Miniprotein binders against GCN5-related N-acetyltransferase 10, chloroplastic (GNAT10). Designs and how they scored, part 4

Target 1, 215 residues: GCN5-related N-acetyltransferase 10, chloroplastic (GNAT10), of Arabidopsis thaliana (Mouse-ear cress) (q9c7g6)
Amino acid sequence: CASTESLTSLTQNNAAEIELKYLVSQHGWDVRRLNRDDEDEIRRVSLVQAEAFHIPLALFDDFFFMFFQAEVLSALLYKLKNSPPDRYACLVAEQTSETETLSSSSVVGVVDVTAQTESSVLRYFPGVEEYLYVSGLAVSKSQRRKKMASTLLKACDVLCYLWGFKLLALRAYEDDAAARNLYSNAGYSVVETDPLWTSTWIGRKRRVLMSKRFS

## First folded at step 6 (miniprotein)

Design m50I (from tb2 with L50I)
Fold by ESMFold2-Fast, scan of step 6:
Structure m50I (fold): chain B 215 residues (1-215), chain A 86 residues (1-86)
Amino acid sequence: as target 1 above (215 residues)
Amino acid sequence: DPEARELAWEALELMSEGEFEEALEILDEAIKINPENAKAYLRKGLVLAIMGRHDEAVRAFERAVEVAPTDPLAKLALEIAKEALE
């Protein structure tokens, strides 16, 4: 029973941190913010995203993959250093288990959430001054990939509420039915699709802007 | 050039999100503002290689070496790209 007031405060703060560590725990997945002080976890996140977006080359793919991963890592480090903690978050997903040890290697899913004020998006939402942009969604090969992705998106909803934002926005390619179905099932609605001339004249893949509104 | 540096960072973020076509547009804008931006040519080469645009990737790496002939990464990237992509 010999506790100091400083030890009591430290214990209370530690308990609050533990209670707020996970934004969502659902379908066997826990989602939390990246630990910016854990260099191994930062490297693991860059690996998960690089693997998800990399297209393998026939020769010397190890060089191009490492080059790409290094750039992904650089982008992550830049965002972590230069973004306020209530305007950017990298969210990570790991398996739920009472008996498993937490480690950087347990991270199997990632998504980025960034506060933005781009006119190309806000033009569709009169009265909204800023929104949270969802990007970089990457999930490792897993039989429960869709449940992991949906849990990551639910964590974005929680973050939107906690940070006081009323709008989530993201973009997907028009021809990516799997991604569009995932976002639709998570409550996102199509706002705008790139013009047909983008595909016919420029030859660029058309994108779809999707959004989810609160209150 | 501060403007070219900002665009190069924006391109880097787009690359990290798999938005390769968008990244190329920003990298081309950065190069137009500062044609001596070796880093932008390197990232352009990488993005083009990933997109399967091999001839353009090699040309981008060639320009990176021309701009920064003492950069070990630029020289290595060009050597590997000529071997892998041509």
Scores: ipSAE 0.566, ipTM 0.855, lowest interface PAE 1.7, mean pLDDT 82

Design m76R (from tb2 with L76R)
Fold by ESMFold2-Fast, scan of step 6:
Structure m76R (fold): chain B 215 residues (1-215), chain A 86 residues (1-86)
Amino acid sequence: as target 1 above (215 residues)
Amino acid sequence: DPEARELAWEALELMSEGEFEEALEILDEAIKINPENAKAYLRKGLVLALMGRHDEAVRAFERAVEVAPTDPLAKRALEIAKEALE
């Protein structure tokens, strides 16, 4: 037989958990870690990211989109299963609600934060042994997109502090002025651009490494 | 091969983060280590197709079918990519 708890005790525990889960709450957006026990939320996150990175190709687009979404879902499941909880986080953004409820359908923004030690980044930061890499920033189509993205980036700052890291790093394409302005406004500065020779290969674009440091 | 397996998951992670150019570099490295890696060719074709590079996507899917001729996903992807090209 199943053990039962008082309804009052369960309500208090749920409120405390919701409060503790929110890393940032501002400008009408709440950011928290993905609930790995919610299969619908995991599926929703993969859809938000797949939609953000997909460029519609018209006639047979649905096939490649479905294929891509399945791969995004596989990657998310792999990261959740195989990453220590203080070395990887998937952060989700949802609108602030009058009724505080955790709902997979309300997730409208996502960003991934991963602890890394790549020499291609660390060579620019003497005395730093590891950093948090920010990637997969995706926001659903919304008039408040800029505020949501900024709030997700602030949540990355909070994790950086909580996990004891001194450096946040990310990459953006050199020709993506909107993304670069977003990151600059969030406190990131340009560290390096991909070597010029990489842009001479057909189909290649230059990338910009950006960073944000904490004492 | 543990090295090939690690590259496969790194490529998948980069793809899921929209880092398509970086994913292609890792996929190419996986292919160098194991030229019979059908999954790497299939993912390379997908990334190229998503980038609108249909000629290169067709070539990648052709290699996937060549390596795994019974894989229905690889065959279907090749057919659809060829249709987009024509």
Scores: ipSAE 0.485, ipTM 0.838, lowest interface PAE 1.8, mean pLDDT 80

Design m76Y (from tb2 with L76Y)
Fold by ESMFold2-Fast, scan of step 6:
Structure m76Y (fold): chain B 215 residues (1-215), chain A 86 residues (1-86)
Amino acid sequence: as target 1 above (215 residues)
Amino acid sequence: DPEARELAWEALELMSEGEFEEALEILDEAIKINPENAKAYLRKGLVLALMGRHDEAVRAFERAVEVAPTDPLAKYALEIAKEALE
């Protein structure tokens, strides 16, 4: 009985620790904040994001990919060093496993959440002084799953609540139907679309600003 | 220069988020403010190369080498970008 009670207590303590660590655990995915003391995890995050945003277009692409990954890593390190812990978070997703030892290699999805006060966004929200901006959403190429991305976005909702913010905002390209559908299904609504002359005269892709409000 | 530092960070952040066209706009602003900003030319070349705009990337890297002739990264990037054209 003593050994059984000891095992039960250990299981309860482990479950409580997991609950405190994880913002969301749904659909086989656990989402938590990046462990800023784990250099391997920081490098893994930069690889996941660089791979997601990199389009292999040309001969000698490996050099430019490595250069790009180094820049992504530099940006992450800068944000981690210079942001207050309640104004920036890098969120990571890993597959749910109660017996798994947490490791940097298990991270397969990432999203960044940053407190912002940009007038280009706030002009559409009278009475709002700041918002959380969602960016850098990336899922490992070999393991792209709609439910993982949705779980990362749900973790952003939880963080918004915990930090006391009332507005989440993000941008997507107007022609990216998959991204727009993902965000719409997560509760985001279109606020603004870049004017037609952006693509016609300047030749740049039009973007859509989307938002999600909380009471 | 605080303005130059802000633009440098904004460009890097946009790049890390895959917003390459937006990053180019900010890099062009940084170059307009300081035409001797080798890092801005280097990052502009990188973004252009990632977008498959290799002729423009070569020109950006050439300018980076002109501004910082001792930067081995700029020289190597230029070499690789030129080979992509050939």
Scores: ipSAE 0.642, ipTM 0.886, lowest interface PAE 1.2, mean pLDDT 82

Design m80F (from tb2 with I80F)
Fold by ESMFold2-Fast, scan of step 6:
Structure m80F (fold): chain B 215 residues (1-215), chain A 86 residues (1-86)
Amino acid sequence: as target 1 above (215 residues)
Amino acid sequence: DPEARELAWEALELMSEGEFEEALEILDEAIKINPENAKAYLRKGLVLALMGRHDEAVRAFERAVEVAPTDPLAKLALEFAKEALE
């Protein structure tokens, strides 16, 4: 074998290796970045998120669910194509297993982390120029009892440190006690609650901005 | 149109995060800027259908078909939304 070909064959793609490396392994859960070269994993992520955010309300809901999943998939593909790898990450959770990994995706939880500079958030943090926004948190209903969501949030903390950000922010509905308790237990604190007139004038549910700061 | 592209992306991202009421507001803004935006009407109809607001979903899909009469997805969405009304 030629020395050049040998060196090329042995050279690892450090970015791909880092992307597939586990960020957190706790309580039987492993969290890593989405493998963007795995089409089945991308489709699995869109299914997990679509299922978490969908409430079956009507006849022919299967059509609208498929339509919604297609839009979720479109959003994921757009983010993967158009975001710098140190400004956006889709994190996936899978169960720690003593058996070898099967070729099929074992992803059962997802969260998105995006660098943002929105004035609606930054106005509460003088001296901060950008933050990481946590969104799209989705866990398979069959797995909620296993502390998977907390492990995904801890992986967001790790990315915040690795990427050199000082602030994590997210939003939750005020009436969603389960989500608010989850985030509070993960170290997030309430910054702002949507004004009362927002829900009365526009009909929009009130949201809570929560944050976690590092120094 | 950079403004239209930004609103389209914002609406799609909010939808993918389950923030349907916020997505609906952004879609309405996109429609005000371009009333011929078939994709915005399609996404508005989808969001309304997912929220159980079937009458409004039908109206949104009717507008999508009117703007893009050759789009098979718009026609199918309208048919299913009408059937959800009984």
Scores: ipSAE 0.644, ipTM 0.892, lowest interface PAE 1.2, mean pLDDT 81

Design m80L (from tb2 with I80L)
Fold by ESMFold2-Fast, scan of step 6:
Structure m80L (fold): chain B 215 residues (1-215), chain A 86 residues (1-86)
Amino acid sequence: as target 1 above (215 residues)
Amino acid sequence: DPEARELAWEALELMSEGEFEEALEILDEAIKINPENAKAYLRKGLVLALMGRHDEAVRAFERAVEVAPTDPLAKLALELAKEALE
């Protein structure tokens, strides 16, 4: 006598699912996966990232900002549509509220995590076949709350564990001391720095590859 | 050409992450593989403009208009980039 009560009970018991909704809740910040069914949240994420990476122009900056935001939105939509749910995640940070509102307008931080197999990274990790790449770390310029970026990086650690990966990797510009200190404090170590001739002969900013390993 | 299309999306992802110099390298590779890729020229112009490389941005938008003369975004971007430079 098989019963359907188990199915009904599972659909009615949301307490455990609510407790697993947030990857990390620390320092007044809650980090979770982006709700891909919420169009306003998707637009909000694109705004946060566009604002973080935008470099203002003297004239017509509103046009170029909107153009850039549209491209950021296109990138996000492409990633959401074309990535398996256990190979890509957009993580969002919102302030821990005394009144829990699930408003997409509360998103003030973002980071992307993508499974990658690039030889430029894997050559430094014999025996590793794939890693999670951390990118697009953006904190709203209007908020700039203490420890939000650290909480987003902690959520990347949790996701790495949950997905069964043993390596996190990211890149930062060599001259970006704030970013490098943030990542170092989060447990990342420098693997390689672009050679000096990168700036001298190629004429671009040097980057550092940083990694965090799990056993 | 699947390779050129994949490079265009890779460049878009780098742009969305503020990796502008890296995005330019990928966009240039996509353009070499498919010189008629108007979208790659548009994205190159945008990235160059955001980097303060206004002369190069104008040239990229000019190429976008040459490849896609009916694209209103390319024409507008070129007009505004020329105005901003001057």
Scores: ipSAE 0.645, ipTM 0.881, lowest interface PAE 1.3, mean pLDDT 83

Design m8L (from tb2 with A8L)
Fold by ESMFold2-Fast, scan of step 6:
Structure m8L (fold): chain B 215 residues (1-215), chain A 86 residues (1-86)
Amino acid sequence: as target 1 above (215 residues)
Amino acid sequence: DPEARELLWEALELMSEGEFEEALEILDEAIKINPENAKAYLRKGLVLALMGRHDEAVRAFERAVEVAPTDPLAKLALEIAKEALE
C-alpha cells in the first residue's frame, strides 16, 4: 500500500544519497570523504594511520603508541577544523557491503589530500600555481594493500578533477621499491630533481618527488 | 614565538605521515629557535622512542622535564623511556 511504498522510497533515497558520497567503488572497496561530524570515525582514522606508521618495538610499546596516536589525532583534528572543504580531504576506504550504512569501525584505509603552493615542488612545474599533495597513505596490516591503496589513489584522481586541480604530487623514499611501484602503477612519474648524495656516515634516507598531471 | 610554532606544526604533520627523520630535523630547528619549547622536546623524544633510539629519547624527555617540571606527561614519558633503555 501507499505507506509501504513511501517507506521503500525513503530507503531508496537514503541509499542514493550515501552512494553520491562515494568517490570510487572498485575491487571490493568503497572510498569516500571522512565524516568530520563522526568522532568515532576520526578516532578510527588516527588509529589506522598510527598503526601503519608504527614499527612494533619490544617493551613499553603501548605507551609510545598511544602517545603517537594522540599526536596523529591532534593533527587530523587541526586539519579538519582549519581547512576549507575544497582544499583538504581525508579519504577513507571500507569494504563493499550488502548494507549501504556508513560505519567508522569498517574503515581500513586512509589517505590525505591537501592543496599546497610550496616552492620546493612548484619550481619543477612552470606555469602551475598550486597542486594537490597526497600523503598519509595507510592501509590496515590485515588487508590487501595493493588493491585498496590503488583505489585510494584513484579517489585522489577524482578529487583532483572535482576541485579543478591539474597536478597531484607526493613523495616516497628512494629505497622503497614497493611504494614507488605502487605510485608508478597509479600513473605517477618521478620528477627530475638535482642529485642528492646519500650520507653513508649517518644512514640518512632520501625521498623522491613524484607527480601526475592532468590536462 | 610564531616561527617556532609554525615549525612545531610542520613537525606534527610530518609525524602524522610517518616521516620521522624529517620530523626530527624540523624539531631540532624549533629547539634552536626556542630552547625552552617543552612541546618540541616531547615530540622529539616520542619520535626517537618510536625509532628505537632510546638513549636519545631519554635525553629529549629529560630536557622536556627541565623546561616544564610540572608537566605530568613529560615526567611519565621520561620514566617509561628510562625503563625501555634498561
Scores: ipSAE 0.618, ipTM 0.890, lowest interface PAE 1.3, mean pLDDT 81

Design m8Y (from tb2 with A8Y)
Fold by ESMFold2-Fast, scan of step 6:
Structure m8Y (fold): chain B 215 residues (1-215), chain A 86 residues (1-86)
Amino acid sequence: as target 1 above (215 residues)
Amino acid sequence: DPEARELYWEALELMSEGEFEEALEILDEAIKINPENAKAYLRKGLVLALMGRHDEAVRAFERAVEVAPTDPLAKLALEIAKEALE
């Protein structure tokens, strides 16, 4: 039998599922998982991350920026296609709306959360078999707000709990006081490590491993 | 090669996070495993250009064109990088 759902029924089911997907709503920001089926939202996320990490060049910036954005998009698409839904999430932040409508144009913040088992991290956490790695934290330059970044990190906490993980880990540049203060305020602490080698003579910035543990 | 494939995507992930110096190290490792990897040279050139290291970017794009002489993106990137160097 050919039967079609009513618009009302479909709208109610979709609205309920959308509401269920919100991980955190704080400080005027809603954080949820990226919609894998929304190509415009995927492109918007790649733009937000590319803009956040790109330093403009004097010449041919348009070409290199477009090239960089295409690579950021490629990375996102690869992770979405090849990661189980309980092992990877791209989280997006949008301003809280009275009417609650999902819109790719309203995405202004992003963070990635990936399940990992790297020995370079796990060797500092006896008894832990896997952890969630937080990366790619980006806030749109059109509206940089510290509370949005904090809300994205809180959503990582919620996801850690929901997925049954006990450890969140991330890396921050040693000399990036703003980032380190953000992570410290979110409950992360620097992991004391025995460095295998140094890159100071190369002029490269050192990164520190930071972690947040749950019982 | 599973190791080379993993390095390829690890480099791309680092690039997407703004970790250009780390991405460069991983790309160099991927190139060491497979010196005929045009994609790795192309991405290395992009990372170097984004870091303002245009002389090195030109060399990486030259290698990309040598490995994949019919790739229009590699040829265009090389010409633009050469012009940026000037």
Scores: ipSAE 0.444, ipTM 0.808, lowest interface PAE 2.2, mean pLDDT 80

